# Ledger of designs, part 125: miniprotein binders against b1l550

Target 1, 279 residues: b1l550
Amino acid sequence: MRLPEELLERARDIHSEAPSHRIKLDRVGSFGLKVPVEFKGFLLLAEADVWVSLPEGRRGVDLSRQVEAIYELSNPPKDPFSLCREAAISLLEKLNYADSSGVSIRFDAPLQDGESLKYYGVEISSIASDEIINKIRVEILGMTACPCTAELIRAYKSSEIAATHTQRSLGILEVSTKAEHPDPDKLASIIERAMSSPLRTYTKRPDEGGLVIRSLSNARLAEDVVREMIHLFLEEFGHLPEDTHILAAVRSMESVHMHDIYAERSFSLDEIRKEISSH
Below, E stands for the ipSAE of ESMFold2; O stands for the ipSAE of OpenDDE; V2 stands for 0.75 times the mean of E and O plus 0.25 times the DockQ between their complexes.

## First folded at step 11 (miniprotein)

Design ma1 (at its last look DockQ between E and O 0.90; V2 from the best seeds 0.00; counts 0 for: pae E 4.7 > 1.5)
Fold by ESMFold2, look of step 11:
Structure ma1 (fold): chain B 279 residues (1-279), chain A 94 residues (1-94)
Amino acid sequence: as target 1 above (279 residues)
Amino acid sequence: GEIRVTVEIEKDGRRIRFLYVITSPEKLEKILKEIERIIRFFGADRIRITVEASSEEEAERLADEFRELAERLGYDEIEVTREGNRFTVEAERE
């Protein structure tokens, strides 16, 4: 419906008024927007959230300008990292009353898995104020094998039989940095290498046996997986700024437990290096 | 082996800083184009780009590229200062 222009000219600009209660808001925005992105040659449909801070003296956000900021930049499709950063800056330009802005973009990243594709979860964000902070979260499924069960079976039979239970585990790496976003494929690779074996999208029965054998040969506790993820991350990304913050986590649904096992460590590069060097 | 690029953008008193750490030459051209797009889109009155290159030879080459970038963006006053592997491009539009 299109209203007469004379009516629109007479109407109050409600958003620019002062609110009844002068309280700053940290995040006011549009969530769940669908935007196209280009990721490593793939055209993907991503979900985006955009927001700005709202000063205590402004009643509302100009919502159409927020949506405009990201949609103008999403055609033609571009890599999600550039889109994320450019949109965050555009929000500050278009909504000059804000002292900060943020953009998050979520998509399932394709990864070659033999003759087919598998997918892992990616969420990136850029938060702009007097600087830009870039965040990336990668989630990928893998296999873990319990070393405790393997040892009990060995001890029970007095043999070197490597038998244990295996289960799906979700590995998580989250990086917050002033530098550009790390490559999500490298983060996914770190997670998969830290686990007992990768998880395949499609396997034939003989291939299933190979995955189980690899998992048994590389049995790891959830805690061990997190430690290995950190070790591999430092080897690959130790060059990032010292105040880069990392969260490494694993959620493992072990077959002998009723609950997920969860292990997590958060740290800055500075903090973890001091911890390792103290030994 | 790595190149560090710090970009400071200022428009109407608002300053934004961002950093690139370039570890592979294949990414350099893409990142330069991204920097140009961001500065152009923000419409900065002033920019300050500090680059720490991996060698003196690379710093000399990159200083020319970033000067040309500031010229393409339409800045009137461009100053390039270089010491060893590091250079700074400061540009202002009036």
Scores: ipSAE 0.302, ipTM 0.750, lowest interface PAE 4.7, mean pLDDT 83
Fold by OpenDDE base, look of step 11:
Structure ma1 (fold): chain B 279 residues (1-279), chain A 94 residues (1-94)
Amino acid sequence: as target 1 above (279 residues)
Amino acid sequence: GEIRVTVEIEKDGRRIRFLYVITSPEKLEKILKEIERIIRFFGADRIRITVEASSEEEAERLADEFRELAERLGYDEIEVTREGNRFTVEAERE
C-alpha cells in the first residue's frame, strides 16, 4: 500500500526536528548498497556505502537523498574512482547541512591470468569536506616460501634448490591521498612482485612446477615482503603528494603453524623518504 | 611530464578543493571530463583551477582549455593569471 503523497504535507519532518540530545554525528548513511561500476571493460556489481555528517541540531539525515545521489551518478555505469569522487561531492551539495561526506565502493577486481581470471579485493573511498581525500585498499593473495626452513634443509641436504614450506599470503596496500586514487592494478602488481611468487587460477604441470621453483628461489620472510612492497611503491608512486599516507602489510597463512604471521608498516611519503635518506 | 590540477569550487559559501596529478594524456582527458561534470552538477558560483606543468607552454595550453570550459559553462569575469609554470583560471557567475 502506497500512502497518499498529500499526507506528506501534514506529517512532521522528523529528520529536521531538534534531537533530544544535541550531539553531532560523524557518519550517518546507507551501507551495503549495490551499484554497477565499469572496471577494465567489465561491468561489475559493487557494494557501496554512503554517508554524511549530521549537525547537532538535526535529528536525522535525509537517507533517500543519499541513495538518489549515488544512483543518479551510477547510470550509466562509470569507473568506480570517478563515481566515488563525484558522489562524495554530490552528497555535500544535496545535503547542505552536512560538513562532510563519504563514499566507499568494494568489489573483486578481475585480473587476467592466461585464459582464466584471478582477482584481487579493492575498496575505493572518497571523503569530502573542504577538501577531498581519496583512499584505496588493495588486497591480493600470493605465495611465500620460507627462507629459514630452506636454509636448514640446505645445510642438511646439499641441493641447488632447497625444499621449504610454502603458504598463501595476503598482501595489503592502503593509500590515502589528496590526489586521485592510485591505479589498483599497479598496487596489486607491487604486492605480487613483492612475494615469492604470484598465485595462478589454472596451471598446467609445467607452469605449476615453474611457479614452485620460482617461489623456492625467491624465498622471503613476511618482513621481506613488506619492505619490498614499500620499495616498489616508492618507485611507482613517488609523484604523489608528500602527505600521502600508506599502509603496507602482509598476512602469511603459515602452513607449518596454526597461526598466521603478520607484518606491517604505516607511513607518509615524507616520513619514509626521510628515513631512507638517513641511511 | 607531470601535470598538477587543483580545482576549487564554491557555492553558497561552501568551498571544496580537489587535486589531480596527471601522468598520461589518457588520464588528462578523463580528468577534464570529470571536472566538467563536477562543476555542472555542483552548480558552482565560483571556480578556481590551477594548472602546474613541467613546461610553461603545456600549462598555458591547459589553462586555455579550462578558460574555454568556463566560458562554455556560462561563467563571467574569467581571469587567467600566471606564476612561472603555474596558471590559474578564476571564474564567477551570478
Scores: ipSAE 0.604, ipTM 0.858, lowest interface PAE 0.9, mean pLDDT 92
ESMFold2 (binder alone), look of step 11: mean pLDDT 83; pTM 0.827

Design ma10 (at its last look DockQ between E and O 0.95; V2 from the best seeds 0.78)
Fold by OpenDDE base, look of step 11:
Structure ma10 (fold): chain B 279 residues (1-279), chain A 94 residues (1-94)
Amino acid sequence: as target 1 above (279 residues)
Amino acid sequence: GEIRVTVEIEKDGRRIRFLYVITSPEKLEKYLKEIERIIRFFGADRIRITVEASSEEEAERLADEFRELAERLGYDEIEVTREGNRFTVEAERE
């Protein structure tokens, strides 16, 4: 049942009323929207959050306008990076009482693995005010081999390739920049290259053996992985603005322990360059 | 070479700045189209686009493209200024 449009003229605009308590809100919006995006030739259904700030003198946000803003820009489907940036700006235009806006889009990004697909998690965000800040978070699983156990086994058994325990490890790169979003495939590649070996969706027996041997031959601590991620990141993305902020992290799901090992470093490009130059 | 494009759009006193650091021709084309879309749907009364490139010739070419964009979008009083390898296109419309 659709209410008569004439009722709108008689009804108070609740959203525009003064609130009982005059308090500004930082984020008001719709979370868990589903929007189509085009990514690397795939049409994906992504999860999206949209929000704006609310001034102290306004009771509520026009939520319908927020939803309209992102869906108007989502048809036809486009890349999620452009969608984030454009939608953030559109929100400020359509909701002129807002001082800031934000859009976040989440999906599993396909990654070719031979004849099969693997994936990584990605969250793409844009926050708009007087400037736009773009944020991207990439999470991908890899494999790590423990160098400490390898060394113990080597000492016990004289073998060219020392056995050691291996585990799945989650690598994380989060980048916040005033420039456009960094390429998520490159970020995922950095994480994989920083680990002992990548994971494979499908392996034939020879390939599986090779993967394990590679891992054993490239044993790394979680700390090693994070440092390598940072090193590789600087090589690939050193052109980004100096105030760009990065979080590099690894969570190793240790196979010999009931707990995980975690390592991280948060830094700006300016900060880390100064640190490295001092050595 | 690396191209930096800074876009500032203004409408009814609201100003928004955003930056592109372009490292490939493919990205350049993509971002030019994006900038055009943004300017159109935002309905900017004023725009300022700054281009910085490794060469003066490249910066000038891009500045010309943005000048043409401003003209196509119906902006008046288009001014182009130069500081070394940095070009700034400013345009206004009533």
Scores: ipSAE 0.708, ipTM 0.900, lowest interface PAE 0.7, mean pLDDT 92
Fold by ESMFold2, look of step 11:
Structure ma10 (fold): chain B 279 residues (1-279), chain A 94 residues (1-94)
Amino acid sequence: as target 1 above (279 residues)
Amino acid sequence: GEIRVTVEIEKDGRRIRFLYVITSPEKLEKYLKEIERIIRFFGADRIRITVEASSEEEAERLADEFRELAERLGYDEIEVTREGNRFTVEAERE
């Protein structure tokens, strides 16, 4: 059932009124939208949030217009990064009273793994005002092997390669920049290369043996993984604006302990370059 | 070589600036289409696109391409200035 359009001439426009209390709001939006996206030939169902700022003089946001902004751009499905950036700008155009807008998109990214697939987590956002700030967070599991236990066992049995405990570790890279979003596959690759070994969906025995040998030959503390992630990030993304902010972190699910360990470093590109050049 | 593209769009006093730092030439066509889409749905009265190309030859080719983009978008006042591997396209309409 559809109501007559003529009623619009008689009804108050509640949203455009002034509120009883003139207080600006930072984020007013629609959260948990389901949006189709296209990523590396896959059609994925992503979760999206959209919002705008609301000035003190406006009672409400035109919620249908903000949902319209992202859904108009998602048909046909396209690259989630383009969608995120475009939707943030479209929100400011459609809701001209807002000083800023934001879009976030979350999905599991497929990654080729030999004859099969694996996945890693991606969350992106774009915040638009007089400029655009783009943020991406990538999370992927890898394997770490403890160098301390490896050295103890080596010393006991006089071996260069020693047994040690191995565990899953979650690597995290988060990047906030004024440039377009970094390629998530490159971020995931940086995290995996920083680990002792990547994880596989499945392996046959010879491949499993090779994976274990790699991890033992590349034993690393969680702290080492974070440092390596930073080094590899600078090699790949040193071209980004100097005020680009990065968080590099590892949560290691230590196989011999009842608890996890966590290592983290936040920095800007100009900050880390200065730190490295001083040594 | 990298290509740096700074886009500034303006409509009704609202100005938005955004940046692309393109290190993979294969991505250039994708981002040009994205920029064109943004300018269309924003309905900009004025645009300013500054490009730092990786060579003078590339800058000359891209300057032509961005001029054509402004023409496709319906701008009637288009100015292109180029110095070496850097150029600026400024376009406006009423």
Scores: ipSAE 0.746, ipTM 0.914, lowest interface PAE 1.1, mean pLDDT 90
ESMFold2 (binder alone), look of step 11: mean pLDDT 82; pTM 0.823

Design ma11 (at its last look DockQ between E and O 0.95; V2 from the best seeds 0.76)
Fold by ESMFold2, look of step 11:
Structure ma11 (fold): chain B 279 residues (1-279), chain A 94 residues (1-94)
Amino acid sequence: as target 1 above (279 residues)
Amino acid sequence: GEIRVTVEIEKDGRRIRFLYVITSPEKLEKILKEIERIIRMWGADRIRITVEASSEEEAERLADEFRELAERLGYDEIEVTREGNRFTVEAERE
């Protein structure tokens, strides 16, 4: 049943009233929206959040217009990065009382893995005000091999035995920039290349042996993985604005320990260049 | 070579500035369409697009493309200035 539209003329517009307590809110929105996106020829179901700031003099947000901003742009399905940036701007147009808006979109991105596919996590956001700030977080699993144990075993038997423990490690790159979102595949590639070996969707024993051998020949501490991620990031994205902020991190599920190892570095491009040039 | 595009749009005293750093020719076409959609959606009274191209030849070609974009969007006061590999398109409506 649809109610008569004539009632709109008689009802108070609760959202446009002043609240009893005049306090600005940073994010008021609709979270967990399902939106279709097109990524590298795949039609994916993504999860989106949309929000705006709410000034201290306005009681509520028109949530239907807020949701409309992203759904109008999501049909037909399109690139999630364009959708994210455009929806953030659309929110400011549709909800002109807000001084900022935001959109986040989460999906699993397919990545070619030999004759198969694997997936990695992507979350993007765009925050619009007098400028737009775009953020992307990429998470992908890889394999690490411990160099400390490898060296101990080498010293014990003169390097003729190549052995150490290996484990899954989750690599994380998060980039916040005024430029458009970096390519998630390039970020995922940086993470994988920083690891001892990639992980595969499935392997047969000869291929599995190859992965292990690769990991042993490229043993790395979690700290070294983070450093390598930063090095590779600067090679690929060092041209981004100087105030671009990056977080590089690894969480290693150490196979011989009951706990995880974690390493992290956050920096701006300006900051890291000064640090490197001082050595 | 990279192309840097800075877009500033303004309507009713509100202005938004956003940036693209394009390192792939494939992305350029998508970005141009995105910029056009944003300006059309915003209904901007004034726009200013500053481009730093990778060469003077590219800047000349892109200046024509962005001028045409402003024309398609219905701006009739369009000024294009170019200095080497950098140009600015400024457009406004009455």
Scores: ipSAE 0.688, ipTM 0.895, lowest interface PAE 1.5, mean pLDDT 89
Fold by OpenDDE base, look of step 11:
Structure ma11 (fold): chain B 279 residues (1-279), chain A 94 residues (1-94)
Amino acid sequence: as target 1 above (279 residues)
Amino acid sequence: GEIRVTVEIEKDGRRIRFLYVITSPEKLEKILKEIERIIRMWGADRIRITVEASSEEEAERLADEFRELAERLGYDEIEVTREGNRFTVEAERE
């Protein structure tokens, strides 16, 4: 049953009323929306969160306007980066009582792997106030080989290629910048190159053997992976503003242990450059 | 060369600033279109676009494009200022 629209004129605007407690809220919005995006020629259904701040004198947010804002911009589907930035700005225009807005878009990004596809996780965000801050988080699985076990086996058996345990490792790069979102494919590539080897969706026997041999030849600690990620990031994205913040991390799902190994470094571009220059 | 584009839009005393760092021509075209969409969508009363490039010539060309954009959008009192390889386009709409 649809209520008559005329009732809207008689009803109190509950959202505009003064709250019982005059307290500002940082984020009020709709989480778990589904929006279409275009990414590298793929039409994807992404998950989206939209929110705005709420001043102390207003009881509630016009949630319907928030939803409208992002869907208006989602038709026709566009790249998620532009959508994120434009939607954040649109929210501030449509909800003028808000001093800040935010949009987050999450999906699995396709990555070509021969005739098949692999993927990485991506979350794209924009927060708008007097300035816009863009954030991107990329997560991709790779493979690591343990150099410590390799060294032990080498010492025990004289072999050119020492056997060692291998495991899946999750690499993470999170970048927050006042510039536009960095290219997620490049971020994913950095993570893969920092590991012992990439993962493959489909391997023929020769390819599988080669992948394992490569991994064994590039045995790396979780710590090594993170440091390599940072190094490669600086080479590729050194042009970003100095106040850009980065989180580089790896979670190694150790095959010989029931627990994972985790390593991370959080830094700004300015901070890390000073650190490296001091050596 | 690296191009930095800083966009400031203002409406009813509210200001938003956003930055682009452009490293390819393809990216430049995309960003120009996005900036236009944002300005139109927001209905800004004032816009300030600053372009910094590796060469003065490149910066000037880009500034001209933004000037033309402002004109096309119906802004009045368009002013272009130069400081080295940095050009600033300012425009207002009544």
Scores: ipSAE 0.712, ipTM 0.897, lowest interface PAE 0.7, mean pLDDT 92
ESMFold2 (binder alone), look of step 11: mean pLDDT 83; pTM 0.823

Design ma12 (at its last look DockQ between E and O 0.95; V2 from the best seeds 0.80)
Fold by ESMFold2, look of step 11:
Parts: sequence; C-alpha cells; structure tokens
Structure ma12 (fold): chain B 279 residues (1-279), chain A 94 residues (1-94)
Amino acid sequence: as target 1 above (279 residues)
Amino acid sequence: GEIRITVEIEKDGRRIRFLYVITSPEKFEKILKEIERIIRMFGADRIRITVEASSEEEAERLADEFRELAERLGYDEIEVTREGNRFTVEAERE
C-alpha cells in the first residue's frame, strides 16, 4: 500500500529538525543490504552496510537517499571494489550535511581448487571524508602441524614414528590503506602459503596422504604462521603507502586441546621496515 | 613499472582526495573508467589529477588520455603541465 503523496505537505520533516540533544553522531546508516556484484566472472549477492556522520544540528539522516546511493551504482552489477569506493563518494554528494561516509561490502570469494571450488571470506570498506581510506579483510582456512609434538615423538625411543597433531587454522589479513583495495586472491594466497598446507574441498586417499606428509615437512607454530604472513605480505605489497596498516592473525583450532590458540601482529609498513632493518 | 594517480575533486567547497597505485597495466583502463564515473557522479567544479608514470613516453600518452577525459566530462578550462615522468591535469567549470 502506498500512501498519498499529498500527505507530505501536511507532515513535519522530522529529519531536518534540530534534535533535543545536540550531539554529533559518527555513524548513522542502513546495515544488512543485499547488493548484486560481479567478481571474477561470478554474479554474487553481497551484504552491504552504508552510513554517514550526522552533525549535532540535524535530527535524522535521509536514509532512503543513502540506500539509493549504493543501489543506483549496483545496476548493472559490477566489481565490488569499484562499487565500494564509488558509493562512499556518492554518499557525501547525496548527503551534503555529512562530513564523512562509509560503505562496507561482504561476500564469499570463489577460488578454483583443482576440479572443484572453495571459498574464502572477503570484507571491504571505504571511508570517505577529505580523503578515502580503503580496508580489506581476507579470511581463509588452512592446516597447521605442531612442531613441538613432532619433535617429542621424533626424540622418543622409536624415532621411526613420524607424527604430530594437525588442525584447521583460520588465517586473517586485514589491510587499511589510502590506495585502492589490494587483490583479495593475493592476500588469500599469502595466508595459505604461510600455513603447513592448504585445505582442499576433497581429496582421494593418495592425495590426502601427500597433503599430510607435506604438512609434517612444513610444521609451524601459529606464531610462525603470522611471521610468515608478514614476510610474504611485504614481498607482494611493499609498494603501498608507508602509512598502510596491516593486521596479520591466526586462530588455530588445536585438535588436542579444549581451546583455541590465537596469535596476531598489527603494524604499519613504516613501522615494520624500521623493525626489520634494526636487525 | 608503477603508475601513481592522485585525484582531487572539489564541489561547493568540499574537497576529496584519493589515490591509486597501479602495478599491472591491465588495470589502468578499469581505473580510468572508475575515475571518470566518480567525477561525473560527484559533479565536481574543479579537478586536479596528478600522475607519476613509469617513463616519459608513457607520461606523454597518459597526459593526452586525461586531457581527453576532462574534455569528455565537459570542463572548459583545462591546463596540462608535464615534467619528465609526471604530469598534472587541472580542470575547472562554472
């Protein structure tokens, strides 16, 4: 049911009024939108959030205009990274009382896995004011093999036993930069290469055996995975602005414990280069 | 080689600055189209695009490309300055 347009002349414009308490708000928006995107030949239905700042003198945000900003740009479906950056700027144009805007877009990225597919998690954002800050978070599962248990078993009287516990570990790279969003496939690759081995959608017995043997030959602590992620990131993305900020983390679902292990390091490119060059 | 593009757009006193660092030439056309869409959508009164190309020859070609972009967008005052590998396109309309 659509109400008569004539009511607009009789009703107060609540959003444009001054509020009872003149307090600036940092984020006022519409969260959980579904937006079509095109990613590497796939048409995906992504989840998006849009928001703007609200000055102390304005009671409410024109929420329909902020939703329009992203949907106008999503037809026809296009690259989610371009959509994210463009929508953030469009929000500032459409809602001229705001001093900042933000857009986030989340989707599962398809990744070829032999004759099959697997997926990894992607969340991007763009925050616009007098500058634009672009953030990307990539999450992908891998396998880790514990070197401590492997060494204990090797040192035991029967050194012929080659064994250790293995588990799924969730690797995380989060990058915040003034440059355009980094390629998510490259971030996912960095995480997988830092693990003892990648995970597969499925394997037959000989392939499964090979994967496990590889993981034993590449046993790593969660701490070592994080360090390797940082090293590989610097090789691939050292060209980004010096104030680019990175978080590298691993959550390991240790198969022999009732709890998980977590390791993380955050840094700027400037900071980590100074740290490495001091050795 | 790397191409660094800094875009400044301005409308009614609001100024937004954003950056691209292109390491793969295949991405340039996509980025150029994105820049054009942003400027058109924002309705900028003034733009300033500074590009650091990987060579003088590339800077010459790209300077022409960005001049043409400003012309397509309908700017009537377009200034292009180039020094070596770097150029700036400044455009304004009323």
Scores: ipSAE 0.766, ipTM 0.918, lowest interface PAE 1.0, mean pLDDT 90
Fold by ESMFold2-Fast, scan of step 12:
Order: sequence, then structure tokens, then C-alpha cells
Structure ma12 (fold): chain B 279 residues (1-279), chain A 94 residues (1-94)
Amino acid sequence: as target 1 above (279 residues)
Amino acid sequence: GEIRITVEIEKDGRRIRFLYVITSPEKFEKILKEIERIIRMFGADRIRITVEASSEEEAERLADEFRELAERLGYDEIEVTREGNRFTVEAERE
């Protein structure tokens, strides 16, 4: 059923009315939208949220204009980073009462893994006001091996090859910057290189043995992984604006404990360079 | 070397500034096209694009691409200024 469009001229414009209480809202929008994106040759199904700020004098947001903004820009599918940035700007153009707009897009990114694929998590956002702030969060699983147990076993056995427990660890890099979104594959690479070894989708016994030996020869605490991630990040992305903010974190799902180990550091590029230079 | 592109667009009193910092010159064409789409979509009455590169010659060449873009988009009031290896293209339409 479709009502006559003539009714639109006679109906109240509820959203433009004054609210019951004059309170600003930070984010009002359409959440959980399914959008196709093109990522490095793959057509993926992503999930998007779009929102705008709502001034104290306006009752509601025209949600149809928000959906139009992202869907017009997502057909044909395009890369999620351009989509995110363009949609945030489009929202401010379409909804002139808003002080700010935002878009977030989440998807699982394919990564070539030998002859197969593996996947890592990506969440990006763009928040537009008088400037644009772009954020990206990358999460990927890797392997860590315990150096403490390795040292104890080495002392006990007098062995040159340390035996120790290994576990899956989740590495996290989050970057907030005025520049365009960093390449997520490079962030994923930084995380994997900081770990004792990467994880694989599929291995045969010779490859599995090599992975285990690699992890044992490169035992690292969660604290070691976070520091290495920061070091590698600075080498790859030190060109970003000084006020770029980074979160580096690792959650290690310890195989010998009923609990996880967690380590993190938040910093701006300006802050970390001064810290490193003071030592 | 690094290429830094600062874009400022304005329409009906709303101004938005955004930045690109790229270390791979081959990505310039993709960024140029994104900037064009943003300007067209926003319907900017005024634009200001600043390009910095490792050399004056490179910065001038890249800034000229934005001058040509402004001409294609129908901006008749176009000014290009230089400060070392920084070139700024300012354009407006009534």
C-alpha cells in the first residue's frame, strides 16, 4: 500500500518542530545498515552506522536523508574509506541544521594467506564538522609464546631450544587522524610482525612445524608485543600529523590460565616522540 | 617523497577542512578523483586547496592539476599562490 503523496503537503513536519525539552543530542541516526563495499578486489557486505548531531531546538532528524546519503554513494560499490569520508560530508550538506556528522563502517577484511585467505576485523569512521577526523581500528589474531616458562625449561633441561606454552593473542591498533585512513593491511601487518608468529587458516605438518619453531624462537610478553607494535607503527606511519592519536593493545588468551592478560598504550605522535627522545 | 594536500570547501557559510598525507605518488590520481567527487557532491561555492611536495617543481605540477579541476568545475575566479614548495589554489563561483 502506498498513500497519496499529496498527504505529505498536509501532514505536520514532526522533525522540524520544537522538542519537549531543549537538549542537544550528540548522535542521532540510522544504525546497522547493510552496504556493499569494494575492498582490494573483493565485493564484501559491510555494516554501517550514520548519524548527525541534533540541535536543542529541533525535535528530530530526517532519517531518510541519512540513508539516501550512504546508499547514493555505495552504488556501485566503492572502497569503504572513500565511502566513509564522502558520506560524512554528504550528511552535513543534506542536513544543514547539524553541527557534526559521522559514519562508521565495519567489515571482515580478507588477507592473502599462502594459498588461502584469512580474515581480520576492520572498523572505520569519519566524523565531520569544521574538519574531518578519520578513525580506523584493526583487530587480528596472532600467536605469542611465553618467555618466562621458556627460560625455566631451558634452565631445567639445559636445552638450546626452549619449550614453552603458546596461545592465541588478539592484537589491536586504533588510529585517529586528520589525514586519510591508514591502510588496514599495513596495520594488520604491523600487528602480525609484532607477535611471536602469525596464525594461518590452513597448514600442512611441515609448515605447522615451522610456525611453532618460529614462535618458540621469538617468545614475547604481551608488553613486548605492544612496544614492538608502537615501534613498527612509528616506522610506517610517522608521517601522520603530530596530533594523531593511537591505541596499541594486546589481549593474550593465556593457555595456562583461566584468565587473559591485557596490555595497552594510548598516545599521540607528539607525546611518544618526546618520550622516546627523553631516553 | 611525501605529498600533503589540504582541502577546504565552503557552501552557504559551512566550511569543512580535510587533509591527505600520502607517501606514494601513484595514489595522487585516486585522491584527485575523490576530491573532485566531494566538491561536486558538496556543491562548494569556494574551494582552497594547498599542495606541498618534496620539490617546488613537483608541488607546482600537482597544484596545476587542481587549477585545471577548478576550471572544469566552473570556477572562474581562480588564484594560485606559492610559498616555497607549497602552492595554494583558491577558487570561487558566484
Scores: ipSAE 0.752, ipTM 0.915, lowest interface PAE 1.1, mean pLDDT 86
Fold by OpenDDE base, look of step 11:
Structure ma12 (fold): chain B 279 residues (1-279), chain A 94 residues (1-94)
Amino acid sequence: as target 1 above (279 residues)
Amino acid sequence: GEIRITVEIEKDGRRIRFLYVITSPEKFEKILKEIERIIRMFGADRIRITVEASSEEEAERLADEFRELAERLGYDEIEVTREGNRFTVEAERE
C-alpha cells in the first residue's frame, strides 16, 4: 500500500525537528548498500557504506538522499575510486547541513593467476569536509615459511634445502592520503613480494613444487614480511604527500600452533623517512 | 615527471579541496574528466585549480586545459597566474 503523497504535506518533517538532546553525531548513514562498480574490465557488485555528520540542532539525516546520491553516480557503473570521491562530495552538496561526509566501498578484486583468478580484499573510502582524504585497505593471502625451524632442521640434517613449516599469511596495507587512492594492484603486489611466496589458485605439479621450493628458499618471519612491505611501499609510493598515513601488517596463521602471529607498523611517510635516514 | 593538481571548489561559502598526484601522463585525461564532473555536480561558484609539473612548459600546457575547462563550464573572470613551474587557474561565476 502506497500512502497518498498528499499526506506528506501534512506530516511533520521529523528529521528537521530539534532533538531532545542537542548532540552532534559524527556519522549517520546507510551501511551495507550494494552498488555496481567497474574494476579492471570486471563489473562487480560491491558493498557500500554512506554517511554524513549530523548537527546538534537536527533530529535526523535525510537517508533517502544519501542513497540517491550514490546510486545516481553508480549508473552507469564506474571505477570505485571516482565513485567514492564524487559521492563524498555529492553528499555534502545534497545534505548541506552536514560538515563532513564519507563513502566506503568493499569488494573482492580479481587478480589474474594464469588461466584462473585469485583475489584480494579491498576497501576504498573517501571522507570529505573542507578537504578530501582518501583511504584504501588491501588484504591478500600469501605463504610464509619459518626460518627458525628451517635453521633447526638444517643443523640436524645436512640438507641444501631445509624443510620447514609453511602457512597462509594475511598481509594488510592501509593507506590514508590527501592524494588519490593508491593503485590496489600495486599494493597487493607489494604484499605478495614481501612474503615467502604468493598463493596460486591452480597449480600443476611442477609449479606446485617450484612454489614450495621458492617459499623454503625465502623463509621469512612475520616481522620480516612487515619490514619488507614497508621497504617496497616506500620505493613505489614515495611520491605521496608526507602526511600520508600507512598501516602495514601481517597475520600469520601458524601451522604448528593454534594461534596466529601478528606484526604491524603504523607510520606517516615523513616519520618513516626520518627513521630510515637516521640509520 | 610528477604532476600535482590541487582543486578547490566553493559554493555558498562551502569550500572543498582535493589533490591529485600523477606519475603517468596518460592519467591526466581521466582526472580532467573527473574534475569536470565534480565541478558540475557540486555547482561551484568559484574554482581554483593549481598545477605543478616538472617543467614550466608542461605546467602551462596543463593549465591551459583547465582554463579551457572553465570556459566550457561557463565561468567568467578566468585568471591564470604563474609561479615558476606552478600555474593557478581561478574562475568565478555569478
Scores: ipSAE 0.740, ipTM 0.908, lowest interface PAE 0.7, mean pLDDT 92
ESMFold2 (binder alone), look of step 11: mean pLDDT 84; pTM 0.839

